# Ledger of designs, part 8: VH-VL binders against ATP synthase epsilon chain (atpC)

Target 1, 149 residues: ATP synthase epsilon chain (atpC), of Salinibacter ruber (q2rzv2)
Amino acid sequence: MADELTVDIVTPDERSFQGPANGVRAPGIEGSFEVREDHAPMIAAFGIGPLIVKTQAAHEYADMHNDRIIFATSGGFLEVIDNKVTVLAETVEPASEIDVERAESAEERAKRRLEEGVQEEERETHEAARDRARNRLRVAMGKVGTRQS

## First folded at step 20 (VH-VL; from n01 with heavy chain G33A)

Design n02
Fold by ESMFold2, last read:
Structure n02 (fold): chain C 149 residues (1-149), chain A 123 residues (1-123), chain B 111 residues (1-111)
Amino acid sequence: as target 1 above (149 residues)
Amino acid sequence: QVQLVQSGAEVKKPGASVKVSCKASGYTFTRYAMNWVRQAPGQGLKWMGWINTYTGNPWYADAFQGRVTMTRDTSISTAYMELSRLRSDDTAVYYCARGTPLFKGFWSAFDYWGQGTTVTVSS
Amino acid sequence: DIVMTQSPDSLAVSLGERATINCKASQSVLYSGKNYLHWYQQKPGQPPKLLIYYASRLESGVPDRFSGSGSGTDFTLTISSLQAEDVAVYYCQQSRDHPFTFGQGTKVEIK
């Protein structure tokens, strides 16, 4: 249980996160998987879904339990060697920074395009856009830490 | 305009090493995997492995583990493959090939290839 | 390792006629709705050139006489009307699992 794992999350535009972790969970294309300390060397693809960094380190992006940071991701690759996890992804958004109105608009736009009918190649693009928007909404709504009970 | 330009032909003795370079241009080098593939005379294509050009970490085919070293220099957009303890059956054309977009999340075909580097191993 | 087996090893086809090349994978290359199977053309003295990716998608600049089909373990490359410039060796390749592997190649000639 030592906190030896480090994680580096990078998009083409910037480094989105760097720090220690107890585990990193990624949305594998056919199911989630998790990397913890002393994991064998691995390179794996992951898809649209929540990317979760489990950490006791204090961070402004931490959830309300202060034990993990949850991102919405568009997919990418996770590489682990010698307790260094590198996540390369097109987009990575922490839950607290997701613009819900824009995600709702993006979902509506994609759904309308799919409803109108498209060619197969265009269909995959619009389905991905819809799925990204849905994931962003799921992450933002379930992960913003706000309670109004 | 994507281009991969490899170093020139090499003639080596058994037991020596060879290092082939592959200079990339026309795209962001660290966004795409670089693969190495060889083709012995009169034979098909054999994948040797790839390097994650962003992290610098190589991933080797088991058949070449222990003899191959893949590296890159991001400052000059160049990948390298070194094969050690050469044998006569390492005589082949060695290709670099651009592969998987590293930020996309799915394995890809090899969409651009270098011109090939002939390595001849003989006494 | 996923073994890729092509048939036939060689094929002679008259100009303008259909050429068909089969590729069989020893394990499914279908993963999450995508077939990780690609086709390359290699003309004499040249590096391989990508023709088709993900089983059926034509690479940019490839003539529409080339098409790919199949899923899972069984795949086909079709040249609907063979041209002289299509004399080459054709390879299938999987990218589902490491090591990435190629078929042994199919030589296509004009008869």
Scores: ipSAE 0.760, ipTM 0.878, lowest interface PAE 0.8, mean pLDDT 90
Fold by OpenDDE, fold request of step 21:
Structure n02 (fold): chain C 149 residues (1-149), chain A 123 residues (1-123), chain B 111 residues (1-111)
Amino acid sequence: as target 1 above (149 residues)
Amino acid sequence: QVQLVQSGAEVKKPGASVKVSCKASGYTFTRYAMNWVRQAPGQGLKWMGWINTYTGNPWYADAFQGRVTMTRDTSISTAYMELSRLRSDDTAVYYCARGTPLFKGFWSAFDYWGQGTTVTVSS
Amino acid sequence: DIVMTQSPDSLAVSLGERATINCKASQSVLYSGKNYLHWYQQKPGQPPKLLIYYASRLESGVPDRFSGSGSGTDFTLTISSLQAEDVAVYYCQQSRDHPFTFGQGTKVEIK
């Protein structure tokens, strides 16, 4: 299938991906959703989880597997209009760039903080940190799809 | 300090159009959605829509679809709301309000508001 | 659309006394442990001001006599000790789903 979408994935710090694709899957608020050709105009929030770009075009991307590029994301927004997909996220990391040891440490730190009896607002922060770390680990290890996000 | 400064009051005839501006300062303009909310005299708040300040793509409430146009000029950190085919019940104070951080994965409250722009539609 | 209904429409409270405003959503605004419910204060001739976000979080600069509680569909804004400067209309608002919707407002005045 031809790549009929134009995809732009951007963080405040960099453009993580730009190019043609035939599908984008994101961990939506109400579950994972996929954007394909001729998708109706949409703006959707997505959370912590894997962001997947399906493309038939040749790319110099080390993380390509079966015409798919998988990123770990901390959440953001996906906007699609006229086959242009824009993803805005705080963090986007391809599997190959994920520091597994750092992610493991981050998860443990978050768990420790959650055991300290923190206030509700702080608890959410640490839960998010934990989930981000877990997502990084899952993406890095290729365990995508085993978690509802 | 975050500030939203709106254009001045407008008086229009029915059938005309009005364009309200909202200049933002004190933060990165393209990292937050800009919402528009109106309030008729003595009434509550009505959300009209918002614009993705990064992409420039607007998202309107159904009630205003086809009659409202939201745009932005990133070079001057300014959002615009144009309402066409004005009628008497469009008389209201129109507010711009900073909303959702566009790079975070959740919808948020409106934490900063413009001072409001009074639009009066009368024959 | 999610309909937000406040109660009462108006409230008169003596200075120093507790004021309580309720907000009910027609659908749950809870997602992933977070309630997408916010409270605003609007004084005459002024734009709304954010007081409480995500049901119970106090916005910076807001006095701690203001508090929010509730989850799912039922929420409450409480002013523990009403002050003269608290005379205003208060609105709840949901950001769980589009379109974003406000309650009809509750007018708080001094008895």
Scores: ipSAE 0.844, ipTM 0.920, lowest interface PAE 0.5, mean pLDDT 94
Fold by OpenDDE, last read:
Structure n02 (fold): chain C 149 residues (1-149), chain A 123 residues (1-123), chain B 111 residues (1-111)
Amino acid sequence: as target 1 above (149 residues)
Amino acid sequence: QVQLVQSGAEVKKPGASVKVSCKASGYTFTRYAMNWVRQAPGQGLKWMGWINTYTGNPWYADAFQGRVTMTRDTSISTAYMELSRLRSDDTAVYYCARGTPLFKGFWSAFDYWGQGTTVTVSS
Amino acid sequence: DIVMTQSPDSLAVSLGERATINCKASQSVLYSGKNYLHWYQQKPGQPPKLLIYYASRLESGVPDRFSGSGSGTDFTLTISSLQAEDVAVYYCQQSRDHPFTFGQGTKVEIK
């Protein structure tokens, strides 16, 4: 398929991606969802997980097959109107720029805190931290689902 | 400190349009959604919609679709709500309210409110 | 649409006594362990004021005599010891799904 979407991925600090795509997959509330050409207008929240941009355009963060760009994200909002996709997220990290050692340390730290026994609100914070770290590791290692033909 | 300051009271005839402004201060305007809620005299609260202050894209409640236009001017941190084809039952106090942080993946409460704008529609 | 229904419509309570307001959602507002249910207080001639967010979290600056509880579809706002300044209309609101919707309000007065 041709790249008919215009995608803009933005954090408070920078624009992480801007370019054409033929699809965007995000970790939605009820599971992963994908936006393609001529998608109806939509605003959707998404959580911790991989953010996948499917594109035929050359990009420095493309995977080994040169048809996808995979980011680790902590969550945000995806908005699509007239084939313009805007992703607003707190953090967006391409697979190749993820610090694996840092992520491993973060996961262990979160696990330790959870094992110590914490109040409910603190537990949620540490669970989120753990999940973010795990997501970074999965994305960095290329363990993000299976490719479909 | 976060503040939302709305424009003054309006008196309109049926069929006319009204445009209410909401100037935000004390925070980064484009990082939070701006909601609009109205309240008819002696009645409850009704959500009208919100605007993505970053993209400028609005999302309206079905009840107001086709009559309401929400916009923003980021240069002056101001949101606008225009309601057209006014009728008597549009008489209400209209509030702007700060809502969802746009870069976090959850829908939030309305933590700050404008003082309200009274719109009266009468012949 | 998620319909929010409060009970009672009005409540008269003596000073220093407990006030309890219920809110029922037509659908669950729970997602990923978080209840997208909020409570507001509105006094005459004033805009609403956020009291409780996500069912049980106390907004900054709100007295601790206010508390929220519940999960899924059934929620409760409690004022442990009613004060004179607590006379107002209280609203629950869900932000789980669009459109965002409010309860019809509960008027709290002093007996």
Scores: ipSAE 0.846, ipTM 0.923, lowest interface PAE 0.5, mean pLDDT 94
Fold by ESMFold2, fold request of step 21:
Structure n02 (fold): chain C 149 residues (1-149), chain A 123 residues (1-123), chain B 111 residues (1-111)
Amino acid sequence: as target 1 above (149 residues)
Amino acid sequence: QVQLVQSGAEVKKPGASVKVSCKASGYTFTRYAMNWVRQAPGQGLKWMGWINTYTGNPWYADAFQGRVTMTRDTSISTAYMELSRLRSDDTAVYYCARGTPLFKGFWSAFDYWGQGTTVTVSS
Amino acid sequence: DIVMTQSPDSLAVSLGERATINCKASQSVLYSGKNYLHWYQQKPGQPPKLLIYYASRLESGVPDRFSGSGSGTDFTLTISSLQAEDVAVYYCQQSRDHPFTFGQGTKVEIK
């Protein structure tokens, strides 16, 4: 039988996804990239953004078309070898589990701290918090993953 | 405190293999990449590759592809580097070095180094 | 491969004076606003020790007489007032692309 792409998404808290896919799209720093069946061995860094698993297997996290699972991620590494994709990231939240009100509050707090002029050692922390919150809102509200033919 | 302790010095003949160990302590072993770097006498540092300690998958520098094998044992927080078909110009100090946090998404510097393992290859 | 070239190969500096080491990359190591360029100190008989990461960030426990600057392809390590314990070989290293590569090293001595 044809060798199918398998995806394993892992966080330190062991919140993970494991299952078959026909593609994984990750938010590379210089643009999103996609891994499909029979990809050459690769390891790549990715940043804050949407992580998209394309699959037609039934799943509770699937979007309304039942052909994608969309996660908000804090960034991490994607490793592919022999049709096994392993994604390692600090946070990976499926769109359906994102608390929009909490994400809105988190973005506002981070924006306020940055406007107040935080110290340099704290600046990256607040910028990351802002960017994570913005991404969580985009993912929860369906503003991600343009469908391309 | 983070510590990387390597195995002791080795003397080998050309054609043999050497396996160097690197035992990590003071941090979660599978959350950081382990790199291997060597330094020939009177020479600079040369990166050999790294192992993803979570998955166990190694990523080798092209110059060492086919001769190097990097592995790890998570139960004892230990990384290994084996170099085969040794030549006299493999005489060097071999270092393990902790690198990239595997869950963060950006390549990093090598913030902790082992003490080094001297490998001497002579006929 | 990104080739890292340091200059000079060796440097003799009087105690208390400024030491300056240059590192040039054959390709830019700037990637999405971050310079993947790091500096290490190696004293005789010791492993390398991280001094500076991402071009200009001082590693914890490193004296503030050490500083890093530069972007893209051209980088500088500065020791503002050389002390006896700073006698070492200094290496730059890029982590932008595999293989990760080091400069050839710069030996710093007391004049």
Scores: ipSAE 0.739, ipTM 0.880, lowest interface PAE 0.9, mean pLDDT 90

Design n02
Fold by ESMFold2, last read:
Structure n02 (fold): chain C 149 residues (1-149), chain A 123 residues (1-123), chain B 111 residues (1-111)
Amino acid sequence: as target 1 above (149 residues)
Amino acid sequence: QVQLVQSGAEVKKPGASVKVSCKASGYTFTRYAMNWVRQAPGQGLKWMGWINTYTGNPWYADAFQGRVTMTRDTSISTAYMELSRLRSDDTAVYYCARGTPLFKGFWSAFDYWGQGTTVTVSS
Amino acid sequence: DIVMTQSPDSLAVSLGERATINCKASQSVLYSGKNYLHWYQQKPGQPPKLLIYYASRLESGVPDRFSGSGSGTDFTLTISSLQAEDVAVYYCQQSRDHPFTFGQGTKVEIK
């Protein structure tokens, strides 16, 4: 179907993506959700997980079928009004740019801290770091969704 | 160093409109939601809505839908709230309040407040 | 709308004694492991000031005699040793759902 959405994905430091799309899928708190053409006005929080832009437009970050771009995100807000989708998140990394070795090290570091026993006040921080690293690994290794070749 | 400075007191007649400004300093304006809250004399706090300062899109409380307009000007780090068709029971102090960090993914408290703008609606 | 109800509407407490304010939400403000419940202090002639966020986290610069507790629908603000400067109206507020709503306020005075 035609790309009738306009998508902006922004972090504090940069615009990570801008382009047309026919769908945006985000990792909602109660499960993934997708915005398509003519979605009602909405603002939603989303958590750590894969962010998927479905697009017919060519892009260097696109998968082998050139019809979707998959990002690892730390969580953020998605706002849609009048077919304009704006995603605001602290981090957004396309699958092709994820440093797997760094993500593996980050996960191991967080697991070690949690096993050693952290103060109650710091536990949420280390759990989030572990979860972000796990998500990066899943995205980089293509474990986000199924696709026939 | 975060400051929210609001425009001065207003006296209006019923049926008129009022526009209150809120100038932000000491932080990046487009990274935090701006909320508007009012307080009638001797009464509690009532949330009116918020504006996404990055996109410029407002999100209104149902009670004010149709009468309130929230806007912002990122070039001068200023949010605006306009209330139309004023009634005597709109007499209140109107506050802007900094809210949710827009890039974090969870709703937050209001950590900084403007000094308040008194709006008096009388014949 | 989530209705926030505080009790009592007012209280008088002797200097140095404990003050306790309760807040009840008409439906749970716990979501994904986080309580979207906050407390504010408003002194006469001033705007509100954030004291406690997410039920129990103390805002920077707030004295440690203030504490928050509770989960789900029932929450408590405690002032362990009331000081003269604590004379104010206290509000709870939820940020779980739009519209964000406040309790009606609790006035604290020195007895």
Scores: ipSAE 0.742, ipTM 0.881, lowest interface PAE 0.9, mean pLDDT 90
Fold by OpenDDE, look of step 20:
Structure n02 (fold): chain C 149 residues (1-149), chain A 123 residues (1-123), chain B 111 residues (1-111)
Amino acid sequence: as target 1 above (149 residues)
Amino acid sequence: QVQLVQSGAEVKKPGASVKVSCKASGYTFTRYAMNWVRQAPGQGLKWMGWINTYTGNPWYADAFQGRVTMTRDTSISTAYMELSRLRSDDTAVYYCARGTPLFKGFWSAFDYWGQGTTVTVSS
Amino acid sequence: DIVMTQSPDSLAVSLGERATINCKASQSVLYSGKNYLHWYQQKPGQPPKLLIYYASRLESGVPDRFSGSGSGTDFTLTISSLQAEDVAVYYCQQSRDHPFTFGQGTKVEIK
């Protein structure tokens, strides 16, 4: 058998994925990064964006596209030790489980707040909300790899 | 409220090892990284490393690689820092400090600190 | 490593007067709109206490006479009106990159 990564993706509430994989791509705060077999030990933060697991393993909540499972995430940390990848994220949502209407509403709310003018201290919060919503929509619609505005 | 309670003062000889404990309460232990910072007498603060309390994986500063071991016991919400091959210049107050929320994508400040553990290394 | 340098090393200020401490990072600690720079207060015999996080955010319970400003590599901690209980050593710290590093500290005393 080919050497593979063991991937574990968890949120505070649940385990979103566990199984073998050939790679994990995350939206790092310093740019998108990918973990493959025999990657050096690493811990990295990642932000809002698509979390992609390249795997042939079946998963009951998986939304498979070309041997990839794509999740929308709001950020977290990815840790690599001895070909085990642990992803700790606030939110992880497969494309198939994303509520599109909710995401649309969330984006509009955030945009409205930003347009109305907010204090500098609150701007980041609303921008993040907007970006999370947009990411959910993009993931849901299968548009992965494009930067959020 | 959040509290970090550390073990008592230690006196060690050169070459020995010391293990300091840090018991956390008032929050979910496995959702925050635990950092260790030491302070030599009359000196500043030096970050030693931190442990991912969820996975148990530690990340050390280079200066302590090979001599420091950070562990945790989730059942009792306790973090441990063991320093081996002690030298006189290891004499310091050692602090545990709650750090980064492990499920959020930002490296954060240390918002809660233990009371410190004095470690004295002398012949 | 990112080196943090504070200035001055010590500061004597009269009660009620403004105290200003500077912190300079050898590399930018700004990323994605956040400055990964924090300020701590340490009194004798006590552990450090978080005052300001992400350059300008006041930690809960900290008096509003404390404020932080700056971006990129240059930061400032300001005590608008120094109180007797503010006598302490103050440290800046970056969490932008490992290893996390502290400034050398600034001792604030009453003049």
Scores: ipSAE 0.813, ipTM 0.914, lowest interface PAE 0.6, mean pLDDT 93
Fold by OpenDDE, last read:
Structure n02 (fold): chain C 149 residues (1-149), chain A 123 residues (1-123), chain B 111 residues (1-111)
Amino acid sequence: as target 1 above (149 residues)
Amino acid sequence: QVQLVQSGAEVKKPGASVKVSCKASGYTFTRYAMNWVRQAPGQGLKWMGWINTYTGNPWYADAFQGRVTMTRDTSISTAYMELSRLRSDDTAVYYCARGTPLFKGFWSAFDYWGQGTTVTVSS
Amino acid sequence: DIVMTQSPDSLAVSLGERATINCKASQSVLYSGKNYLHWYQQKPGQPPKLLIYYASRLESGVPDRFSGSGSGTDFTLTISSLQAEDVAVYYCQQSRDHPFTFGQGTKVEIK
């Protein structure tokens, strides 16, 4: 019997999502990957990008087609065991709750810092900040792809 | 401030099981993976696996699959490693080590280690 | 599995002189600009101690005479001026893929 996924998305501060899903797509370090039902046990790190929950269940954060919930995430781990998907991430923001102005400001700040010339370690920090901001903007504007690894 | 305190030395017969505990303090236990690494006498370090302290799900090295069980008790910030069907070559010092921050998405080094637990397996 | 190979197995260096340990991975441990390679120091009767993480980042509290370099598959731990307290076994370790694996260790002694 094919079972639907049970998905749990958690940050240190809150539970961002809990419910059934047909799939979860995450921005893996080697490209985006998708978990579907009967996936083998897996633990995978993922980076900055859109986290997409594919579900037919009614949800307040569902997209216009009511088949996906899109979150902006800063990275984390996705764990799959027995059709239960657990996502642990530092930040998870649904598209509708993203502060666009804040994200724009954050991107600009990060860009300025990078242009000033910084140490290598600091550069990575600012690059990550920039990428997080850009991801928030993309997610907020619905500019996310459907590519799978 | 971060400390990992392991249980005391064990002496076991072949075929028996041993369960080592690792009590963590000084940080939020469920935000970091707990790794187990062993070291046979005069030998190098061998990673055994880790446990997701948040979910409780373990991930073992293939060499120990079917013989090792890693668990945790979040109420007392303690991780456990049980090794069954012990044999002489299981004689080693076993370490718990704090590893990956579970919410950040990067595999990390082991920044804090327990003091080690000596397990001796002999007839 | 990623195999980590250190060289040499043992090293004798005079006090105040440079000690260099190499670590080679059977495959690249570089992902998205980050090398998942770490160095540990272990003294007799003690657990390993983290020295360097992500190839070149110095762990807090570690003397700056320790440094790490390299990328991809080839890495180096350098002790610029060997001190008596640096006598130990040093291990490299990759955390790029499971299982996490260590080098066989390099014993550093005073000449």
Scores: ipSAE 0.839, ipTM 0.920, lowest interface PAE 0.5, mean pLDDT 94
Fold by ESMFold2, fold request of step 21:
Structure n02 (fold): chain C 149 residues (1-149), chain A 123 residues (1-123), chain B 111 residues (1-111)
Amino acid sequence: as target 1 above (149 residues)
Amino acid sequence: QVQLVQSGAEVKKPGASVKVSCKASGYTFTRYAMNWVRQAPGQGLKWMGWINTYTGNPWYADAFQGRVTMTRDTSISTAYMELSRLRSDDTAVYYCARGTPLFKGFWSAFDYWGQGTTVTVSS
Amino acid sequence: DIVMTQSPDSLAVSLGERATINCKASQSVLYSGKNYLHWYQQKPGQPPKLLIYYASRLESGVPDRFSGSGSGTDFTLTISSLQAEDVAVYYCQQSRDHPFTFGQGTKVEIK
């Protein structure tokens, strides 16, 4: 079992994760994609969704099987070169640190604003807020990264 | 106020190298990609590539691969572009341009440009 | 590579009249609901200046007489009432895919 990747996940305010991995899955615009060892050099945009680090290293953020760490992200860029993966994103929250009540409130607020009718230019902002909140809820509740039995 | 200030004009012989600097101010340097674009006399704009100012990793246009080196020094908020084995058709104005916000997840326009550095290659 | 083609190469327009510049991409630059198409103005001896981003969004400080429209492969920059200071070369540029590419430019002059 070998973790050949080095992963660094960074927001403007802090480093959210640094450690070894054997895979990183990001929510690409046209579907999730995964980077594994010896990936060709790549830079890719990703959107709102789950960001998953597959690792054998022990970590407080690890899921109940201790082989992955799941984050909610607002989107960003993933860069890989020479088995170094760097993820740059505005927000990255590990599943265990998501405040479910706040995420529920944020989703409800965004839905209500959209139902009340907003000008076309404001609609994208409220839709993004709704989508971020939904993703945070899915990640916090374990609805992503669940193993198929 | 965002500013990009480039190094001064250069006159070079064929076969030499040139290194152009671009000093950024008025924003957090490592939060935005830095692009390099050139414009030959009387011609249009040609993208040369960009550098991820956070990681320091460059991403080159194929036309310049092997001859261009893009670097940065975060301590002085400065990006560099070096072009080697110069030919007479490398005579151009070279621009740095601020581009993609690195933490946002979408490719953007070039919203701020340096004043340009004229490089003349002649025997 | 996505090839960007502008038309016309040059145009002359009377002061106060409408100027229209077209830009065609060889592949769609629409991706995930955004058109990765931008417009720049370049006056002699100056660097390019961003006018319009994502096809139709006006950059701060750009006069309202400038507007952008279009989607997918076909885009238009419009100057509703040409002013003397609008004499420049105008470029479209796509940021959908690397390499980023520019149109060949359209020179706008006073007739």
Scores: ipSAE 0.759, ipTM 0.888, lowest interface PAE 0.9, mean pLDDT 91

